# Designs tried in a protein design chat: VH-VL binders against p93756r25to151. Part 20

Target 1, 127 residues: p93756r25to151
Amino acid sequence: EIQLGSKLVVGENTLWVSNNGDFALGFFNPPGLLNRFSIGIWFNSNSIPYDQRKVVWVAGAGVVVSDNSSYFELTRNGELVLFDSLLGVPVWNSKTNRFSVSSALLRDDGNLVLLKDREEIVWQSFG
Key: E = the ipSAE of ESMFold2; O = the ipSAE of OpenDDE; V2 = 0.75 times the mean of E and O plus 0.25 times the DockQ between their complexes.

## First folded at step 9 (VH-VL; framework fv_lumrotatug)

Design q3 (at its last look DockQ between E and O 0.07; V2 from the best seeds 0.00; counts 0 for: pae O 8.8 > 2, placed apart)
Fold by OpenDDE, look of step 9:
Structure q3 (fold): chain C 127 residues (1-127), chain A 122 residues (1-122), chain B 107 residues (1-107)
Amino acid sequence: as target 1 above (127 residues)
Amino acid sequence: QVQLQESGPGLVKPSETLSLTCTVSGGSISSYSIHWLRQPPGKGLEWIGVIYYSGSTDYNPSLKSRVTISKDTSKSQVSLKLSSVTAADTAVYYCARGDYEFWTGYRGFDYWGQGTLVTVSS
Amino acid sequence: EIVMTQSPPTLSLSPGERVTLSCRASQSVSDYLVWYQQKPGQAPRLLISGASTRATSIPARFSGSGSGTDYTLTISSLQPEDFAVYYCQQYDSYPLTFGQGTKVEIK
C-alpha cells in the first residue's frame, strides 16, 4: 500500500509498483519530449525497453510537468496531486479530499485505487 | 513552430460519414494530444474529442456513438470520422493541440488549425 | 457536463475603456479555466490559462481572475485590435465545455 504523504519526484528513480510487479507508476517522458514529464502507469517488464513500455493510464489524461523537482503526491488529506514546481501550481488533482482516503494501492491489474478504511475503493484510475 | 491544418470534403450528404484529417507539422503527434472541436456558423465552440499522445481517445458523450478519432504517426496526421451526419453537424471543424499538455507553461489549446467548413446538405 | 455561462452576451465599448467579462461555471472548476479570443474568420487564440496566467505574446492589458465558479477576464484599456468574441473554457472535467461567448464590439 501507498501511505498518505508518499511522493514521487521528477528525476528520482522512485516508482510505485504493484504487488506482483507487473505494473509501475512513475514519471516518464512522453514520446518526443525530453524536458517534460507525465505521471502514469505502465506494464512493468524487463523484456520491454523503457521507451516501448505501454502506458495504460496517465494522470490528467496526458498532463505534463516541467522538471525542477516536480512531484506526484498522495497528500495527507487523501488527494493525488501532480505539482509543477516551475509553475508553482498543481496541474492535476484527483479531487478526493472528501472521501476520507486512508491509502492508495496499485493493483495487480494496473488499476490505481484510493482506499477508505484500507478496503473501500473510493477512486480508481480506470474509473 | 507547431502548425495544424485541417483537410477534407467541405460537403457531406446527410446520413454519410464526415471525414477530416489534421496534418501536424513542426512537432510530432506522438508528443501531443490532438483535439477536435467544431463551431456552427455564428455559434459557439463544441469539443468533439481527443486522441492523446499515448493513442487512447476520449469523446464528448453527445457524439461518442458517432465519432472516431485515430492517428497515423508516420504521416503526422490525426483523423476524425463522424458518422450519420445531419444538418446539425454543419460547422467549422478545428483540430488543436491539447489543453492538458503544458508544453509552454500554460494550459489550453495553444495551437489551432485554421479550421475547415463542412456543410451537410442534400 | 459543466455548463459555462458568459455575460454579457454583447458589450459595446470605445477604445481606451476598461473591459470586464464574466464567466460562471455550473460547478466549481478549481481554476481549470482558460480564456480565448476569436476574430472573424480565425481560430480562437489562447489568452489566459489557469485563471491568471497569460499565454505567450499576450499583452499585459489582459488579465484573469476568479475562483470556484466565478471568473473574470479584464482588459485594462481596450485597443482597436481587441474587438472580438471572447470565450471561456473549463478543463476541470470531460467533456470540455465552453461559454457561449461575449462579443466586444465598437460603440
Scores: ipSAE 0.013, ipTM 0.638, lowest interface PAE 8.8, mean pLDDT 89
Fold by ESMFold2, look of step 9:
Structure q3 (fold): chain C 127 residues (1-127), chain A 122 residues (1-122), chain B 107 residues (1-107)
Amino acid sequence: as target 1 above (127 residues)
Amino acid sequence: QVQLQESGPGLVKPSETLSLTCTVSGGSISSYSIHWLRQPPGKGLEWIGVIYYSGSTDYNPSLKSRVTISKDTSKSQVSLKLSSVTAADTAVYYCARGDYEFWTGYRGFDYWGQGTLVTVSS
Amino acid sequence: EIVMTQSPPTLSLSPGERVTLSCRASQSVSDYLVWYQQKPGQAPRLLISGASTRATSIPARFSGSGSGTDYTLTISSLQPEDFAVYYCQQYDSYPLTFGQGTKVEIK
C-alpha cells in the first residue's frame, strides 16, 4: 500500500508498483513534448521491452508538468496531486480531500484506487 | 559504450537527395531519441530534427519541407533524407543522442557521432 | 524560435587565467540550457546541462550559472586543453538553437 505523504518526483526514476509487479505508475515523457512529463500507469513486465510498454491511464487526460522537480503526491489530506514545481501550482487533483482516504493501492489489474479505512474504494483511476 | 556512426556519400549533386545513416552500437535506439544536426564549415551548429523512441518526428521549420527522418530498430539505424539540396546544404552532419533516460527528460546531447562532411557541388 | 547570442566572439588568453563566457537568450529558457566544447575536427562535447550541472567526467574548473535569459560558463583556471570553441544551446522549445560560439584561443 501507498501511504499518505508518498511522493514520486520527475527524474528520480521511482515507481509505484502493483503487488505482483505487473503494473507500474510513474512519470513518463510523452513523445513530442520537450521537458514535459505526465503521470501514467503501464503494464510492467520484464518480457516487454522498455520501448513497447503502453500507458493505459494518464492523470488529467494528459496534463503535463515541467521537469523542474515536479511531483505526484498522495497528500496527507487524502488527495492525489500532480504539482508543477516550475509554475508552483497543482495541475491535477483527485478531489478526494473529504473522503477520509487512508491509503492508495495500485491493484494487480492496473487500477489505482484510494481507500478509506484501508478497505473501501472511494476513488479509482478507471472510473 | 554507446557509439554513433554516420555513413553516406561525401559528395552530392545539386537538386538531388542527401541520404545519411546513423548506426548506433553498444545500445539500442528503441528507447532513445536520435537527433540530426549539421555544421557548415567554419560556422555554428543547426538542429535538423529528431525521431523519438515512439517513431514520431519533429523537424526544424526551416527544413521541414525537405527533410525526412526514419528508423529501422532491427538494425539500430536512423536515416536522414534531405531533398533538393544546394551548396548551402554543404556541412558536417552529426547524429546525436539526447542525454536523458526515457523517464527523466532531455539534458543535452551526451553522445555524438564523429560527423560526416557532405559537399554539394556540381 | 529562440535566438541564442554569445559574447565575446573570441578570447585570447593564457593558461591559468579565468574565463567567463556569456550566452543570452531572446526569451527566458528557464534553465534549459547546455554548454558544449568543440575542438577542430571533433564533435561537440557536453560540459554543462540544466544551466549549472556538470556532465559526467567534466573537470570541476568548469561551472555554469545564470537564469532566465542570461547564462555564463566559467573556467576557473584555463588549461592548455581548454582552447576550443564553446557553444550554448537552449532546450526549452523546438527548434533547438545554438549560440554562434565563442572561440577561446591561446594568446
Scores: ipSAE 0.020, ipTM 0.652, lowest interface PAE 6.6, mean pLDDT 86
ESMFold2 (binder alone), look of step 9: mean pLDDT 89; pTM 0.928

Design q4 (at its last look DockQ between E and O 0.09; V2 from the best seeds 0.00; counts 0 for: pae O 6.0 > 2, placed apart)
Fold by OpenDDE, look of step 9:
Structure q4 (fold): chain C 127 residues (1-127), chain A 122 residues (1-122), chain B 107 residues (1-107)
Amino acid sequence: as target 1 above (127 residues)
Amino acid sequence: QVQLQESGPGLVKPSETLSLTCTVSGGSISSYYIHWLRQPPGKGLEWIGVIYYSGSTDYNPSLKSRVTISKDTSKSQVSLKLSSVTAADTAVYYCARGDYEFLTGYRPFDYWGQGTLVTVSS
Amino acid sequence: EIVMTQSPPTLSLSPGERVTLSCRASQSVSDYLVWYQQKPGQAPRLLISGASTRATSIPARFSGSGSGTDYTLTISSLQPEDFAVYYCQQYDSYPLTFGQGTKVEIK
C-alpha cells in the first residue's frame, strides 16, 4: 500500500511494486527520448531489460517531464501528481482531491487504484 | 495583458548586495513562474534563476551561491538579491514570465519587463 | 551546461531578401528551442517556441525549423523593422542558455 506523501523521483531508480511483484510503476524514457521521462506501469520481469519492457499504462498519455529531479507523488490531499521540475509545474494530475483518498495500491493485475478508507476504489488507472 | 516591470537602485557598490523587484500586473503572480535574466552592455543574455508557482526556486549554478529569488503574492512582486557584487555584475536586469498550459505546453519568456540597468561601481 | 552557438555573427542584407539564421546546440535540445528578436534599448521579444511554433502576433514571414542540435530561423522577406539581433535559447535543461546572437543589419 502506498501512503499519502509518497514520491518517486527521476534518477532515484525507485519503483512502486505490486504485492506479487508482477507489476511496477516508475519513470521510463519514451521511445526516441533520452532526457525526458514518463511515469507508467509495466510488467515486472527480470528477463526483460528495462528499456524493452512493455508499458501497460502511462500517466497522461504523451506527457513527459525533464530529468531535473522531476517527481510523481501521491499528495497529502489524495492526488497523483506528475511534476516537471524544469517547468516548475504539475503536468498531470488525477484530479482526485475531492474523493477523500487515503492510500494507493498497485494491484497484482497491474491496476493502480486510489482508495478511500483503505478499501473503496475511487480512481483506477485501467478505468 | 500581463506586464512586468523591474525596479531598484541603478548603482551598487562592490561587495554589496544588488536588490531588484519585479512587479507583475494584469494577472496573478501565482499563475506564472518568473525568471530573472541579465545582459551586460553590448553582450548576450544570461539566465539567473526562476521562482515557480509553489515558491520553489532554481538558480544558474554560476550564480547560485550569491542569488536569492523570492516573491510576495500580496504585492504581486518577485525579488532578486545578488550578494557580493563586482563589476562583472553590471548589466541590464530583466524579469520575464514563463507560462505552462497543459494542452499547449511551456511558453518561455513570452513577456518581459523593460529591463533596468544596474551598475556596480565604487 | 548546453552551449548554444549562432551563425553568422553578423548578416548584412537589404529589405526583401531571405534571411537564414543558424543555431547549434552542444547536445540535443529535443526541440525545446526558442528564438528572440531584440532591438536596441528594448527587451527581447519572443518569436518562436518549441523550435517551430510562432508566437502570438508574430508575422508569418518568421518561421523556425530544425531538430536535435541544429535549428534555423528564417525570414522569408526581410522588412525594415526586422533589423535587429536575434537570439536562440534552449529550455531542455538547466541552466537555460542562449546563443551569442546574430545581428541582422542593413546593407
Scores: ipSAE 0.018, ipTM 0.689, lowest interface PAE 6.0, mean pLDDT 91
Fold by ESMFold2, look of step 9:
Structure q4 (fold): chain C 127 residues (1-127), chain A 122 residues (1-122), chain B 107 residues (1-107)
Amino acid sequence: as target 1 above (127 residues)
Amino acid sequence: QVQLQESGPGLVKPSETLSLTCTVSGGSISSYYIHWLRQPPGKGLEWIGVIYYSGSTDYNPSLKSRVTISKDTSKSQVSLKLSSVTAADTAVYYCARGDYEFLTGYRPFDYWGQGTLVTVSS
Amino acid sequence: EIVMTQSPPTLSLSPGERVTLSCRASQSVSDYLVWYQQKPGQAPRLLISGASTRATSIPARFSGSGSGTDYTLTISSLQPEDFAVYYCQQYDSYPLTFGQGTKVEIK
């Protein structure tokens, strides 16, 4: 599970991975966009080159951030936030700060969910 | 070793279409993006555009209405067409390869063709 | 579009001298900056990418520095083969744009 305060940063090559390893969530450069990055979920296989991976979900319908240590955070108040560090502003959030989120989970079906009491889905990426 | 070679007519009449081909050898265009650039004699460089693996393109807005870049993957060739040319389009034309990585994006041009001079005159 | 301005337009120098070339962008390019060397009749040669990373086989006398809008290329001890035109190029956003060049010539 992904704990409150967890963060992904452009350039650190870290990922949130589903329990069975089939899906990853992280920053990627959308094809055709120069030096701009989105947060997305894709099929996670080390045998498939990154340039051939299929992205199945993108936060904010394709909102992008700069390559300046921009980050994606599950904040301690339970909100997913995509922050552009060059511009100094958040560019997307899940708007879940009043949903009593306790954690997040990237499920084995590729759905990112925010959980209340570690069991109740109060937000989901595919919903 | 990857090599790029530009080819095409060196002389084009005003108002006609400039047509060039970039042939990639020692590698595959399926893994890289091909850019076109030009340099008028004694002047600086201008980016014309890029073609992606998908066949999608991005063009310099200054040329967008007149330019088409396309590719033939089976021949490892990328073509440039520039319509309605004038003397201002006289330049050395280059193709160049840029890298793309899913996590890190585009890289600067590491391989350039030799360049081919195209003169626009009546 | 991002305008790249190089200065000076021309430098006349002797071998052994230190060369510092300036490149200024009209807005921040966040270190997405390249330096090329071009000799007459040749394609540009990649020297430095990412503002400061030397390309493979580029001699250590070439170095790049700067950030934001202001970038420099330094040649610590100019060699006879270094007389050429130098271009900076940003790759932060489309359209890709180049400076107008600085010619380094024998005085």
Scores: ipSAE 0.140, ipTM 0.693, lowest interface PAE 4.7, mean pLDDT 87
ESMFold2 (binder alone), look of step 9: mean pLDDT 88; pTM 0.917

## First folded at step 10 (VH-VL; framework fv_lumrotatug)

Design s1 (at its last look DockQ between E and O 0.33; V2 from the best seeds 0.00; counts 0 for: pae E 4.5 > 2)
Fold by ESMFold2, look of step 10:
Structure s1 (fold): chain C 127 residues (1-127), chain A 122 residues (1-122), chain B 107 residues (1-107)
Amino acid sequence: as target 1 above (127 residues)
Amino acid sequence: QVQLQESGPGLVKPSETLSLTCTVSGGSISSYSIHWLRQPPGKGLEWIGVIYYSGSTYYNPSLKSRVTISKDTSKSQVSLKLSSVTAADTAVYYCARGDYEFLTGYRPFDYWGQGTLVTVSS
Amino acid sequence: EIVMTQSPPTLSLSPGERVTLSCRASQSVSDYLVWYQQKPGQAPRLLISGASTRATSIPARFSGSGSGTDYTLTISSLQPEDFAVYYCQQYDSYPLTFGQGTKVEIK
């Protein structure tokens, strides 16, 4: 379970992982885009990384950030925010600051969800 | 230790197709991007294109209509085909390895083949 | 397409001298810049990436600097093995583009 204030940063190679380990959420470099990264969810297996890293969801269609300390944060007010540190601007957010989000969870089916009271889904990646 | 080796004919007639192969040893090509570049005699370097581990290709717009890059993963080989060649295509051709780009992004070419001269002449 | 311009085209210097090579991009490349060294009959050799990061096994006499559109390679004390052609290359966007090179030769 992902707590408010949790952050992923380009270049740190950290991931949010589902409980059973089958899915990971993190930064990846889309093929053909130099030095640009998206936030995505992919199948997470160490046996056949190429085929097991097929991205099943991407935050915003075609949204990318630079590789210089750009970050993805679940903010204290319950928003997912993708921030481009080179440009100095947010490039995407979930628009959930008024949803009373208490946490996030990457489910074992690969769906990232934002929860109210740790149980009610108020936003989801596949919706 | 990874090594790259270009192979193919050194002489190609005008209007024909230039065909080269890059053989990669000492590592898997499923996790790397392979680039092709060329350098006309006495001139600078020109990037031709890339094939990613996914099979996706991107080409220099100046050559895009004439170039095809493909993989044969079973042989650890990447092929370059350049159609309708002229004397302007005479160059040393290089293949070079790019880094795995999924998590860590692009890195400059740290491994190059030794290059193969292709002369276009009648 | 980002045009990379190197200057000067040629430098004639003696061993022990300090050299600075210039590379200018037609638009900002945001430090996504590399320097290569190429000797006759050889493939290019990676020297510097990220504008200033020395590649593995590259001697400390090589250093890179600059930002935005203007970049510099410095060799603090030329050695006999440093007489070669030097290329800059941007990797900010496709197509990848190279400068035309600066030849550093023995005076």
Scores: ipSAE 0.141, ipTM 0.694, lowest interface PAE 4.5, mean pLDDT 87
Fold by OpenDDE, look of step 10:
Structure s1 (fold): chain C 127 residues (1-127), chain A 122 residues (1-122), chain B 107 residues (1-107)
Amino acid sequence: as target 1 above (127 residues)
Amino acid sequence: QVQLQESGPGLVKPSETLSLTCTVSGGSISSYSIHWLRQPPGKGLEWIGVIYYSGSTYYNPSLKSRVTISKDTSKSQVSLKLSSVTAADTAVYYCARGDYEFLTGYRPFDYWGQGTLVTVSS
Amino acid sequence: EIVMTQSPPTLSLSPGERVTLSCRASQSVSDYLVWYQQKPGQAPRLLISGASTRATSIPARFSGSGSGTDYTLTISSLQPEDFAVYYCQQYDSYPLTFGQGTKVEIK
């Protein structure tokens, strides 16, 4: 379970991983882009090199950030926010601040869900 | 002391396949990306493609249909094959080392081979 | 692809003079711009990366500047060994692309 205030930062090489380890969420380089980063979900396997990972979900189609300590955060207001530190602005937002989000969970099926009262799904990546 | 060296035939007939090998010493091709580039006589540089340390490849769209890059880690060698060559493929061919690290980014070419001239002629 | 355009095509100068080479990208390359020096019969040599970072063993007289689409390579005082062709290259995105080069020749 992912707590409010949790953050992934470009360059820190940290991931949000499902309980069974089959899926991971983190920064990746979109195809053809060498120094830009997006947030996505992929099937997690030690046998698959990072650049051969098949991304099954991306936060905002075509949205990228710089490598200047940009971050992806589950805010205390209950929103997923992709922030470009170079531009100083959010470039993607789940728009879930009104849903009383209490936590997030990357499910074993690869679906990222935002939960109300730690039980009710109020937003999901595959939805 | 990283060194790159291109090798292969200097003459290829039209419609045949150009085949070159880049031998890397003083470093591991499993740790760096190896690129192929070319330069026609008296002209500028053209990027052909790259093979990552993972084995993944990217090719210049202008050559993609004719280019294959592969590697043999046990021999520390990277291969270039360019099919259906014409006179326009006459050039000095270079292999060069670049660096791409996940979540770190791309770095430019810091080591180059001396280049090998390949002439396409009947 | 991103098109790189260098100017001027040729520059004739004498030793000791200040050199300014221009490189323009068809779209922003976000400082992912590299400069190479190439002498006849040799492979290109890395001079500047990240638009302004000198490579190892590159003399201080070489400097890079610029942002967005416009970049400049400067040689503060041209030395005899600096006569060569200079290329800019973007590594913002694939395919990697080069400028057509600027030849710095002796006047």
Scores: ipSAE 0.567, ipTM 0.882, lowest interface PAE 1.0, mean pLDDT 93
ESMFold2 (binder alone), look of step 10: mean pLDDT 88; pTM 0.921

Design s2 (at its last look DockQ between E and O 0.07; V2 from the best seeds 0.00; counts 0 for: pae E 6.3 > 2, placed apart)
Fold by ESMFold2, look of step 10:
Structure s2 (fold): chain C 127 residues (1-127), chain A 122 residues (1-122), chain B 107 residues (1-107)
Amino acid sequence: as target 1 above (127 residues)
Amino acid sequence: QVQLQESGPGLVKPSETLSLTCTVSGGSISSYSIHWLRQPPGKGLEWIGVIYYSGSTRYNPSLKSRVTISKDTSKSQVSLKLSSVTAADTAVYYCARGDYEFLTGYRPFDYWGQGTLVTVSS
Amino acid sequence: EIVMTQSPPTLSLSPGERVTLSCRASQSVSDYLVWYQQKPGQAPRLLISGASTRATSIPARFSGSGSGTDYTLTISSLQPEDFAVYYCQQYDSYPLTFGQGTKVEIK
């Protein structure tokens, strides 16, 4: 379970992984782009070459960040924010600051959900 | 241990098509990008282009109209074709692995072929 | 296209000397910069990536520094095997471009 204030940073190469390990959420370099990174969810298997892994969700259409210090954060206001540190601006936002979000969870079905009171789904990636 | 090896004719006549093959051993090309570069004798390096694991290509604009890069994943081979060659295309040609990493992005060319000299002359 | 300019074109030096090689980009490359060493008849050898990160098996006498448009490769105590041509390369944007090289030769 992902707490408010948690973040992933491009250069740290860390992932949020579902409990059964089947899905990962993290930064990846889209094919054909030089030094550009998207945040997304993919099937998590060490036996599948990275170029054959299928990304099932990406935050924003065509949205990328351009620096290793860029990050994806579940803010203390309950928003998922993709921040481009080179540009110094957010480039994508879940727009959930009024949803009373208490935490997030990457579920075993690959759905990233934002929770109110740690149980009520108020936003989801597959919605 | 990954190894890259260029092969192809060392002599090509003007106006013909230069055709080279990069064979990757000790690894796969299904997870990585392969770049082609060249170095005219006694001169610096020029990037020709890249083929990504997806099959997508990107070419140096200076050569784009004449260059094709393709791959045969089952043979772990990447081919370079450069059409309508002139003496200016005489160079040592290298293939290099660009190390596209799904998580970390582009990595510098850590694996290079030995290079093959192609001379364009009658 | 980002033009990479290396200076000086040639250095004649003795073993043991400290060497500083310069590389300027025509626009910021945001530390996406590589240094290569190339000896006659060989493919380039990766020395430094990310402007300052030493590649595997590269001796500590090699170091990279700089930011933005101005980058430097330093060899703290030149060894006989270090006489070669050194190239910088940017990987910030396509097309990938190289400097024209600095030849470090024995005096």
Scores: ipSAE 0.021, ipTM 0.650, lowest interface PAE 6.3, mean pLDDT 86
Fold by OpenDDE, look of step 10:
Structure s2 (fold): chain C 127 residues (1-127), chain A 122 residues (1-122), chain B 107 residues (1-107)
Amino acid sequence: as target 1 above (127 residues)
Amino acid sequence: QVQLQESGPGLVKPSETLSLTCTVSGGSISSYSIHWLRQPPGKGLEWIGVIYYSGSTRYNPSLKSRVTISKDTSKSQVSLKLSSVTAADTAVYYCARGDYEFLTGYRPFDYWGQGTLVTVSS
Amino acid sequence: EIVMTQSPPTLSLSPGERVTLSCRASQSVSDYLVWYQQKPGQAPRLLISGASTRATSIPARFSGSGSGTDYTLTISSLQPEDFAVYYCQQYDSYPLTFGQGTKVEIK
């Protein structure tokens, strides 16, 4: 389970991983871009090199950020925010501040969900 | 329809602080990044710094210790202050807009002010 | 910082000729490259962004190409109003930096 205030930062190579370890959420380089990153979910396997892993979900299709301290955060207000440090602006937002989000969970099926009262799904990546 | 206009004194004495204002019309300064640039007479362009949508700033390391950029949203104005000026700071100063479109990406300096000459002389 | 180098410093041409301006970066700028036109007494005018995307109202005779560290601005047929100084600029990383400019003058 992902707590409010948690964030991933470009260059730190940190991931949010499902409980069974089968899926991971993190930054990746879209095809053809070496110095820009997207945030997405992929099937997590040590047998599959990073450059061959198929992404199953991307936050804000086509949105990219710089490689300089950009981050993806579950804010204290319960929103997923992708922030571009080069532009100094949020470039994607789940718009879930009105749903009383208490936590997030990357499920074992690869679905990222936002939860109210740690139980009710109020947002999901596959939805 | 966005317009930028620089204003301030055209003459500054050495060691004093250069102060300029960029007035933005046709849009909210909270919707754009505003950059300051300068161009010495007969020379190229130098980037000074930026104030982002959020109000955060970033400066050229060559000028960081002397530069301050701020904004007043209610007046639609962005300010530049450059302290301890010398003759090397004589230049035409520009403010320019940077914008980001969700589908097309970042567009730097698509709108410029006409520029204002600041001469440093005793 | 990323150093931008333009060549040639000056280019003397006649109307109707093809113009090719070069811009080289000290390191890859990943196509985050813009071209500006500047005439005497005026602010720079955006011509090309993202290495190859023409700005609004820019004539089709202007085109940008290149990748990595090497980029080119081309004017297919030089018009009298095109005599000016042209600057390239990278926005891949801070600080933002410009080339020293190429002056296109009448022969």
Scores: ipSAE 0.029, ipTM 0.703, lowest interface PAE 4.1, mean pLDDT 91
ESMFold2 (binder alone), look of step 10: mean pLDDT 88; pTM 0.919

